# Designs tried in a protein design chat: VHH binders against p49116. Part 98

Target 1, 238 residues: p49116
Amino acid sequence: EGPLLSDTHVTFKLTMPSPMPEYLNVHYICESASRLLFLSMHWARSIPAFQALGQDCNTSLVRACWNELFTLGLAQCAQVMSLSTILAAIVNHLQNSIQEDKLSGDRIKQVMEHIWKLQEFCNSMAKLDIDGYEYAYLKAIVLFSPDHPGLTSTSQIEKFQEKAQMELQDYVQKTYSEDTYRLARILVRLPALRLMSSNITEELFFTGLIGNVSIDSIIPYILKMETAEYNGQITGAS
Short names: E, the ipSAE of ESMFold2; O, the ipSAE of OpenDDE; V2, 0.75 times the mean of E and O plus 0.25 times the DockQ between their complexes.

## First folded at step 6 (VHH)

Design t51 (framework vhh_7n9e_1; at its last look DockQ between E and O 0.01; V2 from the best seeds 0.00; counts 0 for: pae E 13.1 > 2, placed apart)
Fold by OpenDDE, look of step 6:
Structure t51 (fold): chain B 238 residues (1-238), chain A 120 residues (1-120)
Amino acid sequence: as target 1 above (238 residues)
Amino acid sequence: DVQLVESGGGLVQAGGSLRLSCAASGFTFSNYGMYWGRQAPGKGREWVSSISWSGGYTAYASSVKGRFTISRDNAKNTLYLQMNNLKPEDTALYYCARPGYGSSDEFDYWGQGTQVTVSS
């Protein structure tokens, strides 16, 4: 009945680990990524429409789109995170693995392409000058995607997605009235998110902290965590 | 609570200039595009100018294009409107505005406005 999102959902403030080391080690990268992941999940959790879908459906949605949400988060928080530096560090770490002959040529190519895709996506979003309002609704559109396999309440999910799209459209029309194709330019970036492998994302950003545990398996626990707890847990967990 | 406080209005002669300011608080200013609107006596609210969150995009009503310049300082949470070559028809209460959510209102958040009066 009311709007899908509010100011509380537009706010997306990532707090980076402190202090930032001179050398970005795997731990720092993983911790930073984890904070972003938690922030993204808790953002989703804070949406009334998301809550209305029920726990099982909520979990399924997040499992289906966490990589996309995370990637949007990377784009949105690229400056705060110094994403370019993080990605460079990741590449450097990968080079060590390459030297140790731990990866096949094909795998190296896949990983490097993934990093390239991430960079390209984030750069493209920066070029579009996406604001916090637009990011919030783009994340909502991604979150409420009814086309993932195994979802229940797909009709309701679709309605929420449509609502997100309409509200974004209204905002864009108000803000960018003279740019007739802005909405289209923004929305056509979303398919790029689905070209990115969640497995590679997990490997690049999370392996140092979660080891062999999959993001998919911990999503239910993240969604049940108290918002105040994850900061403490991330900093205290090694 | 979202607050927008306009200032800088006043009485000016035709051809003169004014610079309006809008102090924003109660929300993350840099997350939103911002607007200036105005309401002349006996008329409805009129859109004047918009600016994106970064300032990279600006737009103007045809009636003010080339004379008005919108800008913002995100570090100061302030929106500006430089008005040059003012005309009597520019006389209005000028509002700073932030977009809201949904389609309920043309502008969801408004300040109290600042009066601009241009004498012939």
Scores: ipSAE 0.816, ipTM 0.919, lowest interface PAE 0.6, mean pLDDT 92
Fold by ESMFold2, look of step 6:
Structure t51 (fold): chain B 238 residues (1-238), chain A 120 residues (1-120)
Amino acid sequence: as target 1 above (238 residues)
Amino acid sequence: DVQLVESGGGLVQAGGSLRLSCAASGFTFSNYGMYWGRQAPGKGREWVSSISWSGGYTAYASSVKGRFTISRDNAKNTLYLQMNNLKPEDTALYYCARPGYGSSDEFDYWGQGTQVTVSS
């Protein structure tokens, strides 16, 4: 019983690799994205309601929603990450790939549409001035989505999602009392997250991940990994 | 997940031939151009040959032009490298690669490679 999230779940501080290179490279982009992914997965792991679902359900939930959580994290941390600069560098590389006939027209269309949708999503969230509490509840709503295929315990997940929605509603009503439509504007952005391609996200941000392994395959390991263990791998691997 | 698995390497006498294969999975193979690269002991990676997504355009490093032929079979998701008139300097770990996105070729996906050893 009690609130779904506490103040400790609102804090979401991404630390970037240092030093920041003069020119972005694949190592810096992948390290930055990996830090955000780790932060997002451990944020989910820290929630008592998530812990109550058990390990197999936890893994299934995160596999189903990791791209949505990651995308919310990108929007929340866009300035810290210099996301617009990262996306511009990727677009420039795509333009070179077009000149060198490295990609089919269909694939180029898919990737450019994804980048445009990501930019639009992040810009809309910034224009709405979404705060840290709102991001935390949005991430919880996305995490506890009962309608992903292959999930178990869907009734319990649905109850947790309802609680997240109610806590968001209460927060917005109290904090933005004179903005009657704020909650509606926030919630209508969520369906766009389901349309983001995890395949393209992996190619944009996780190129060079060891073993060319999908994010889906490493999620159980990230969820088990301790923060000290991850930091040791970062400092030892670079 | 993207996987590239090379095969067909081995020990061969100078002047001989080998055909390398690269089985691709986890992506729509026909959407992407592909590369072969190689790494000789104690040296950096060297580009060998490239082929466009449709197979209509090919390119070769000067050291292999006329001896190596790159090809692909999009129906089988397979990339090939026919290597003829092999020389001892062709000894290397050969790997296939798919281009990625980003500011440099470090975004490329590559396999673990297959060893080619050319004896005198």
Scores: ipSAE 0.000, ipTM 0.289, lowest interface PAE 13.1, mean pLDDT 82
ESMFold2 (binder alone), look of step 6: mean pLDDT 86; pTM 0.863

Design t52 (framework vhh_7n9e_1; at its last look DockQ between E and O 0.82; V2 from the best seeds 0.00; counts 0 for: pae E 3.1 > 2)
Fold by OpenDDE, look of step 6:
Structure t52 (fold): chain B 238 residues (1-238), chain A 120 residues (1-120)
Amino acid sequence: as target 1 above (238 residues)
Amino acid sequence: DVQLVESGGGLVQAGGSLRLSCAASGFTFSNYGMSWGRQAPGKGREWVSGISWSGGYTAYASSVKGRFTISRDNAKNTLYLQMNNLKPEDTALYYCARPGYGSSDEFDYWGQGTQVTVSS
């Protein structure tokens, strides 16, 4: 069989809403996040192995790992997104909520810690200088994780994950042949993704757009969107 | 189509220096790490150096560490290899390489190479 990924999967270009406002409001943040989310899911959908698992299994996989994919996307697109500025704006908005006593002390701490973890993760990835190829395979490894509860076809998912890992290993070995620890340095970052709360991520990035609707509930619809509809959605939201 | 074109090779005396260039086209250069390899007469291809997409990370073969410096200019789609304190053992055809996809023993994309000859 051929490789799991191709050049089309290495390309991961996020288009930000234009123009960028002087003040990053909740709408801009949510729109930016939504575009990244759609891009991430569209990316997953474009993988033949992903398609081969069937719609039900595909949906279950994305539901299980969307937060991790999204976070990897944030790291990969951090510069284009001006992620530091977005996060600062989010913190600023949270401060307003704090002043209004809308959040408990424990919740504030939890949210701030989440933002910190996100920043640290993205910074760590930047320090490693991860390229588009490596990001693509890291996303694939995260996507094809068989250890989520309720998944079907776990054997096949595991095979795809192994294939992703092997192809990444091959890439790293070829590119950095005598750096025997680079692969490990990259892979050891993945556990940090599991420490990220999907609920907090949803609240920080998506509350302004989806309200009480969960990302989990809209994933099936996103995955079913036509390419034209997807593009239209992005354009319409700008 | 992916193309890699090496240049800058030549004849140099031991202790001398050369700077190799590799012009890349046909793909998004900044999405990929790049590598230099070489093939000496009668020997197989060997890895020389690698560089990350932005140049923020570099790696070198033990045989060239401290003497060679890999760099890149993404705006020019060009990969470089500065070779200092050259030795006769460095004589080889030098290749610019982009890794491919899948589990293969070889790089998917290599240039034609540029010959480096170091005289004693």
Scores: ipSAE 0.798, ipTM 0.908, lowest interface PAE 0.6, mean pLDDT 91
Fold by ESMFold2, look of step 6:
Structure t52 (fold): chain B 238 residues (1-238), chain A 120 residues (1-120)
Amino acid sequence: as target 1 above (238 residues)
Amino acid sequence: DVQLVESGGGLVQAGGSLRLSCAASGFTFSNYGMSWGRQAPGKGREWVSGISWSGGYTAYASSVKGRFTISRDNAKNTLYLQMNNLKPEDTALYYCARPGYGSSDEFDYWGQGTQVTVSS
């Protein structure tokens, strides 16, 4: 039929809280991350194929892949977010926690490994100069993954993933016809996303979230929330 | 609406150089990868070169690699193709393209093209 995505899905513009504080704090980091999460969830919601699967399937898909979508968003928006500065601030806070005996050595190793994996992923994507079309299709491949446990409509989800893969291949072939390795170089970055821990992502980026609830529990509400409501609730206007 | 307008073509002797330009409008140029293609007399369209959104990644057809250089200026919404050491085989109508989403050509945009003729 028609393409899986349209021009509206290529645009992915993150607006940061203003102004950026001289010293980063947990509230600025959490607001920045919340904006990216909201943008990512509403990006997925806007896809006709996603809408066609129904509300229960939508929630299940997003619960299964939100961390992968978020991580792709971090890579895509790394410069506008000043992600390297955010991660440096987090590392400094971890080092202070060691000095004050507030975290176990095993937990610190887990968190530092996660940060290193995230930095390497973002660096590899930047070196490939991944564009908005390529990111959009990578996100679609991650979103329509049929191999997560507990999903219904797995055959239809697989068809949508295959469509995303074919359309990414077509785009890369059209843009870089004789560079036969670009698609493979892009796709081999995806397995790293499965190694990212959603629990550690929550700890790094979502401390200070209203109600101190898990991302998994708020996904249905984010998917139903209108942009105007999000802006009001995040800024505390209510 | 998307519009791509090529310029800079002309007649040149073998071994010479030309610089093609493509003025883009109707879309946010810096969001998209771009390419150059060409169509020689009696042949279909042939991909020549591609460039990523920032210009940091480029690729070339084997027939032009080492002789042609693709570049872009996102502030001017302009795509360029520097063509050196031209050969008669490079004679073609050259066009810039914004490859689209999906598997259908319906979503691809091409310019009208600019003629390059290379004399022996």
Scores: ipSAE 0.399, ipTM 0.771, lowest interface PAE 3.1, mean pLDDT 85
ESMFold2 (binder alone), look of step 6: mean pLDDT 83; pTM 0.840

Design t53 (framework vhh_7n9e_1; at its last look DockQ between E and O 0.01; V2 from the best seeds 0.00; counts 0 for: pae O 8.1 > 2, placed apart)
Fold by ESMFold2, look of step 6:
Order: structure tokens, then sequence, then C-alpha cells
Structure t53 (fold): chain B 238 residues (1-238), chain A 120 residues (1-120)
């Protein structure tokens, strides 16, 4: 009956491992990405509409959209994470791998295209000056997508997505009443998220966390984990 | 706990200037876009100007564009409205607002307002 989200869902504070190393390394990147992933999953779990769908539906939704939520989180936290520096370091590493013939040309092309798409997405979000309210509702639209295969309760999920869309529209229209284009400019950013490869995201950000285990297989455990636990846990070896 | 307190209103002659301030507390100011509205006696509310969280995106009602400038200082949790070349038609109670989570204006967070009166 009430709003889909509240102030608690708009607050999205990522804390980084401290201090930031002189040069970025895989351990720092994986620790930072793990914190964002856990924050994003527990953000989704805290939404009353999400809780109302039940455990099996919740797990299925998060498995289907975790990469999109993570990518929105990257854009929202890009400054705190120094994301542009991380991506530049990865590009330099890939250039060395080409010169040494260590990776297939097709794989390197896929990874470079993914990095460019991610950079473009983050730049477009920064240019629109997307705020915490807008990010929260974009995440909700992505989370409550009825289009993913294998979902149950598709009609109820669609209802929640429509509610998120209407509440975002209302916010934008109230804040910028005579700017008729802002909502459309924001919404046309969403298709880019569906083009992001979860496998490449795992390779870029989660090598130290994943080992031989995909994020999909970890989702049920992350959703059961209490919020305080993620601050002290990293699945990578120390 | 959302609190918005406007100040800086007063009586000025047509063609004059005023600068309004809005002190915000009880929420994380930098997470939200903000707007100014106004209401003249016996008239409905009129949206005046909006601003994004960092100040990088602004919008203005056609009636004030070119004369008013919205800005914010996130370190001070303060929203501003610089009003130049004021006209008698600008006479109103000016308020700052944070849009609410609901689908109607009644859920917006509002300040008490500050009166601006433009003579002649």
Amino acid sequence: as target 1 above (238 residues)
Amino acid sequence: DVQLVESGGGLVQAGGSLRLSCAASGFTFRNYGMYWGRQAPGKGREWVSGISWSGGYTAYASSVKGRFTISRDNAKNTLYLQMNNLKPEDTALYYCARPGYGSSDEFDSWGQGTQVTVSS
C-alpha cells in the first residue's frame, strides 16, 4: 500500500578496504567488489516487496539480475572505488597478454568490449547526475524484472516493477517539472545492463573470490548471510 | 525527522534581487535532488526550479528562466535560490522541497517557507 522503497533503501554506503594500496592488485579489487556484491544483495533482501515473494522466487530473481545490480552499484560507487583506475590497470594487463600470445583474440575482444561498455555506462550515469533516489529505483526496476526465464509469480513481479517505474517517474516529475526529457534519458540507460556478461564480470572483479565457483552458486548463501558478517568475510585466500 | 528551513525573504522594489537559503537536516542531503516552489495568496503551488544532487543538472520554470539561479552546497546541507530582476508577479511564499516516495505531492517534505514581496 505504501511506497516501494524508503530512506533506508536510498542510503547505499560502500566502505572500502583501508588503506588503498600504492598500486592496485587483484586482492584489493576482489575485496572491494565482494563488499559491493554483498551490499547489493542485502539491499535487495531489505525490500518488503522482495521479502513478500518468498525464498525460491527471491533466489531466482537475484540469480537472474545480480550482474545488473552489481553494474548499477559500480556506477553509483565509481568514485569511492576508483573504478576508472581499476579498469585502466586491467586494460594494460590485457595489452601485455596480447603481446605475449597468452589469450585468444576472441576472448580479449570480448573483455575489451565489456570494459568499454562499462566505462560508457558509468560516464552516461555521471553526466545525468543520477542521485541515490534514482539509483535505488533503477535497481528496483532491474530487480523486479518479469522477463527472466524460470521465474514464478511473474504477474506479481511485474506489478512491483510497474510500481518502481511510477514512483521514479513521480520523483523526476516533481524535482524537474518542466524538464520533460530527464526520465526518458534515464530509462534509455537500462538496456546497456542486459548486454553485460556475468562471466566477464566474474573474471574482471571476482577472480580471488570465485576460484572455481560461480556467483550464481553462491547467491543462496549470500542472501542468508547477516549484513554485519560481510564486513569480516572474504572468500579469497589470505 | 526531515527538516527544511527557508530564510532570506523580504520586501524589495521591482527590479531588485534577493537570495533565499534552505537549511536541510534529518536526511542525507547529497542523496536527493531538491526543488523550490512558490505559492501566492489564493493561487495554487507553482514549481520554480529543481537541482540534481551535485548541482550538475538544473531546470527552471519558463516564468523565471534567465532571472533565477538555483544552487546547493552539500558540505553545508544548504539549497539556494538567487532571484534577480524581481517582478510584482514573483510575490509569493517560497519553499524548498525534497520529493517524497509516494505518487502525490502530499508525501513531499516541505519547508515552512519565506515570504517574498515585490512592490509595484
Scores: ipSAE 0.592, ipTM 0.858, lowest interface PAE 1.8, mean pLDDT 85
Fold by OpenDDE, look of step 6:
Structure t53 (fold): chain B 238 residues (1-238), chain A 120 residues (1-120)
Amino acid sequence: as target 1 above (238 residues)
Amino acid sequence: DVQLVESGGGLVQAGGSLRLSCAASGFTFRNYGMYWGRQAPGKGREWVSGISWSGGYTAYASSVKGRFTISRDNAKNTLYLQMNNLKPEDTALYYCARPGYGSSDEFDSWGQGTQVTVSS
């Protein structure tokens, strides 16, 4: 049995929609987010171990962790996406909603806190200067998490997670031999992902594009799409 | 007040060329990406082309790709659309639009448009 990940799984290139305005509209944000979501899911799909779990199990895994994968993707692609600008635009949209008295005070707080958590997480990852290999392994660890409710084949999932962890350890030891605690520093960032609400993420990044359709409901469809097809779907939805 | 004024339209034969201009005023033009749209009789508005605020990025509808070129002069607050190899199906009212910052609308401002008619 070969390694869990190969060099092909390290590449994670997000293509942003054009043109890019200085002041971003909701459509640009939603399209950008959608592309990242699709890229993340198709990345997962490209892992042989993921396919080995079967369609039902791997779909359940993605349903359970799509928000975490998406968030890691945001961190990894923050510069390409101009994430700070996107988040600022989102905040501005929220302010408009506030002025229109469409949101409760509690909801506003929740959403703002979520945005701040997201910013902090991405900033922390940037500060750690996480490389492409490390992101790949971290995504794998998140993907093959056996502790989500309702999963089947949890023993196998756990084995894959352990394999991802071991490969990450080996990589870090080899690449960053002078930094003895690097592995620990990057792994302790993972719990922050579990503190973020998938519902709020969905509302912030996707409601303008998919309307009342949930990410959960479209995940099986995304996993069956060809890489060239999702771009067409995004364009059609706009 | 935001104003967008299109010009350069007219009657042209198939295979011909036109250059449209959009004069912008009432806002900081260089801060916004800009778009060209068109509306044919009996049809809805459709996106034609877009350009980033700096002009570094451009986008085109598949129907006009390779034939149309969008550009801008931020010093003159002007948006341009070079249309080559025009086809009868390009006949429409062409308008420039500023993308919106709201949650509901893609565009918050557009001009009155300039008529482009391509004869067979």
Scores: ipSAE 0.014, ipTM 0.282, lowest interface PAE 8.1, mean pLDDT 88
ESMFold2 (binder alone), look of step 6: mean pLDDT 83; pTM 0.831

## First folded at step 7 (VHH)

Design ka1 (framework vhh_7qbe_3)
Fold by ESMFold2-Fast, scan of step 7:
Structure ka1 (fold): chain B 238 residues (1-238), chain A 119 residues (1-119)
Amino acid sequence: as target 1 above (238 residues)
Amino acid sequence: QLQLVESGGGLVQAGGSLRLSCTASGTDYAMGWFRQGPGKEREFVASISRSGGYTYYADSVKGRFTISRDNAKNTLYLQMNSLKSEDTAVYYCAADRWGRYLSPSYDYWGKGTRVTVSS
């Protein structure tokens, strides 16, 4: 009856670890990425429609789409993160590893191709000047994807995705009335998110996680986290 | 939080040109220029997206004014050509927190720079 997202869901403010080191390291990259991941999961759990699906469905949806949400978050927060600097540091490390024969050339090529796809995606989003409302609805569209294997309640998920698509259309047509084809340009960017490997994303951004834990394994715990505990994670405060 | 400071205003003769600048304490914003002439309400002049890839102009200034930005310098520009007496106003720099270059309401405002166009 009401809108899928409220104005509070448009606000997406990443607090970076401070200060940025003179030379980037795995710890800084991992901490920055973890804050973005926590912010993204907290954003999702704050949506009433998402809450209404129930805990088991919520966990299944986020496990299926966390990489898409995270990648949209990287694009949205690229300036705040200095993402280009982070990716350049990773590329430099990989080039040195090839020259020193420390890593398999085939593996390095796979990782480099992933980085190029990520850069292309972020550049395309930047060129389109996607606003905060548009990002919020794009995240909602990928969150409420009914087509992931193993999902239950797919009819209700599809209803929420259609609602997200309709509200994005209404918003873009009203706000950008002079740009008739803007919505189409935005929507054709979404399929690229599914070409990105969650395993490679995890390797690039979450290598510094303690205890060899996977993102998939921590998702249920993040979704159950108390608000105060969550705030401690995204700000680095106790 | 975001600080916007306009400069470049002054007295210019009709048909002349003037370039306004707005220095911002940050760049991750869609931005615009507004003006308020004597005895008038504040009116929209031009807007620009975060990257500068999209611009929008009020009908009264199309073909005469050009909005641009240099994100490396945190600076927004308004190049004003073929100035008319009707362009006399205080010009304000504004920013939208959500990056909407066609914003229904801007959140951050400068204090303005005065432009006077004489006949």
Scores: ipSAE 0.450, ipTM 0.780, lowest interface PAE 2.6, mean pLDDT 88

Design ka10 (framework vhh_7qbe_3)
Fold by ESMFold2-Fast, scan of step 7:
Structure ka10 (fold): chain B 238 residues (1-238), chain A 119 residues (1-119)
Amino acid sequence: as target 1 above (238 residues)
Amino acid sequence: QLQLVESGGGLVQAGGSLRLSCTASGGDYAMGWFRQGPGKEREFVASISRSGGYTYYADSVKGRFTISRDNAKNTLYLQMNSLKSEDTAVYYCAADRWGRYLSPSYDYWGKGTRVTVSS
């Protein structure tokens, strides 16, 4: 049995919408986030182990973990996205909403706490200088999580997660042999992903979606897209 | 597509100092310095992570050379102190696309800048 991930799974290149507006708006943020989400799902569906689990299991896994994959993608693509600028714009809008009394104080507190957790996570990943191979394996570990309710084939999912963990360990020990505790520093970052609300992520990044669609509802359709149709979504082509 | 351009090489007396620069056409790369002396194979000198938080040095230059970067300018530096005649070489900067500052193979290379250390 070959490796869980190939060299092609290390490549994770986000193409941002152009031109960037002078002032950030919900449509630009939503388009950027949608491209990252589509890239993340396309990455997952390209993994042979993922394909082998079958369509129903694939849909259930991605529905359960899309927020974790998306957040890892935000950290990995933070520079390309100018994520700090996007978050600053969201914070500014939220502060103006407090002044205008449009949102409850409790809701604003929840959203601000989410933004601070996201910033802390992204800053931690940046300080660790997580490389492209490490990001690919971290995404695989969260993708092949056997502990979500309602999953079938949990023993097979667990084996793929263990394979991802083992291959990450082998990679880090070989590449960063001089940094004995690097793997431990990387892995302790993962639990924070489970503490982030997918509902708040949708509100922050996907509020510009047309037709009251949820991320949960579109996942099956994205996973079924043909490569040409999928590339059209990423590049903005019809 | 990434271009790397080294500068700062020259002639310097043993015990002297010299600072090399490498300008990259883009950011977010782990980077390193390599050198090739007369009649020698190319060897690793120093590397630095994307943020600059991690650095690594060859034993031959530890305590004498300092690698640093200015990410706002997409510029890599090598401060060379206490230069020895054995440091005479063409110095190359290199970048790793995947962000591996302990890369087994770098993807992008400059054309080099010559450093000559006289006795």
Scores: ipSAE 0.591, ipTM 0.844, lowest interface PAE 1.9, mean pLDDT 89

Design ka11 (framework vhh_7qbe_3)
Fold by ESMFold2-Fast, scan of step 7:
Structure ka11 (fold): chain B 238 residues (1-238), chain A 119 residues (1-119)
Amino acid sequence: as target 1 above (238 residues)
Amino acid sequence: QLQLVESGGGLVQAGGSLRLSCTASGPDYAMGWFRQGPGKEREFVASISRSGGYTYYADSVKGRFTISRDNAKNTLYLQMNSLKSEDTAVYYCAADRWGRYLSPSYDYWGKGTRVTVSS
């Protein structure tokens, strides 16, 4: 078998909505997040190993891991998104909601804890200076997770995850030969992705969605979109 | 597309110091310095990761040269101390679009700045 990922899977270019508003608002944040989500799903569906698992398995895998893929995408694209500025705008909106007594204190605490965990994760990845090849393999490792409840074909999924892990190891050892413990430092960051609530991610980044529909519910439709429609979503073209 | 512009080259006597600068479009790139001396192939000098947290040096310059960056100014630096005649070269800055500070192949290159070390 050839490699799990090709050089085309390393390219991960987010196109931000234009023009950028003078002050960030929920519509701009939602549009930016939606583009990243669609880019992430387009990335996953382009992997031959992913396609080989079949439609039902593909849907189940992405439903289980979209928040992990999205969070890795936020870390990878943090600079182009000005993620720190977006998070500051979300915090400002949240503080206004407290002052207007529109949200419970318990909910606000949960959301602030999520923002802190997200910032800590993104800062950890930035400090490690994770490269594009490393991000591609980390996304593959979380995509091919065999341990989510309800999955079929778990043996094949596990083999693809092990292949991703081995190819990441080979890449890091070859590219960063002088940094003996780099791989270990990278891999220990991954468990933190599962501590972040997909429900809170939806509330923070996707509040502008019409009908307040769950991301989990729309995943089957996104995965079936034609390539041109995908590109329309990630570039803002109709 | 990314443009890289080197500056700070010139004539310096052996044992002296020079600081080279390279301006770029932004801090998204892992960056490095290369040089090409008279009658020699281009060789690696030093590299630095996007955040500046990781640096790597060729054995010939370890302890004498320091690579650094100021991401707020989109500027890469090479501080060269204890210069030798063998350091005479055109110095190039380079950037890797994938963020690999130990890049096998850099994507973007400046046109170079000349450093001459007199005996």
Scores: ipSAE 0.583, ipTM 0.835, lowest interface PAE 1.8, mean pLDDT 88

Design ka12 (framework vhh_7qbe_3)
Fold by ESMFold2-Fast, scan of step 7:
Structure ka12 (fold): chain B 238 residues (1-238), chain A 119 residues (1-119)
Amino acid sequence: as target 1 above (238 residues)
Amino acid sequence: QLQLVESGGGLVQAGGSLRLSCTASGIDYAMGWFRQGPGKEREFVASISRSGGYTYYADSVKGRFTISRDNAKNTLYLQMNSLKSEDTAVYYCAADRWGRYLSPSYDYWGKGTRVTVSS
């Protein structure tokens, strides 16, 4: 039995829509977020352990954790995305909505609290300078979460999660031998991912989805997508 | 396709100072400085994380050299103080694609800049 992840699973390169518009709009934000979501789903599909769980189980697993994977992806790709600029544009839009009385104060408060939590998470990851291997294992740990309700094959999922945890520990101890507390510092960041609402993530980043399609509905499609269709989605090519 | 270009090398007297620069075509990398003296193996000098929050130094340069970066300018620096004749080497800028400031293997390398320290 070989390692859970190979070097190919560490590669995570987001290609942004070009050119960046002079003024950020819902379409650009949604396109950027969709590319990250597709990249995240393609990454999960490439893991042999994930495929070994079978179509029904792996679909249920991703439906349960896509927000955690997406948020880790936002943190990892924050610089490439100019995430701070995107979040500033969203905040500006919300401020204008307050002045126009288009949104309730309670809803705006919920959304602003979510943005604050997202910024804090991304800032904490940036301060830790999480590397590509660490991100790959953190994504694997959240992907192979056995504790979501309704999952089957929970014993096998737990074994894959434990394997991800052991391989991350081995990696960090060998690579960052001078920093004995690095692993603990990284792992305590993970619980924050479950405090962020998938519904609010969907509203912030995916409002431009055509046909009022939910992320839950899109996930099975992406997981079954042919390589050519996937490449078209992440590059914008036909 | 990351391009790394070093500059700032030259001749300096023992006890003097030099600042090396490395201009990169992108900044989403952990970076480091290496050197190779005449008849010696290439050795690690210093490294810096993507944000600049973590740095690491070889024992031979600790306290004398300072690594830093300006991400807005896509530039890596090595400030060398209290230079010794044994610091004479070609200095190379390197980048790690995975963002490891303690990288076992760097992926991208510059062509080097020569530093000569006379006694």
Scores: ipSAE 0.594, ipTM 0.827, lowest interface PAE 1.7, mean pLDDT 88

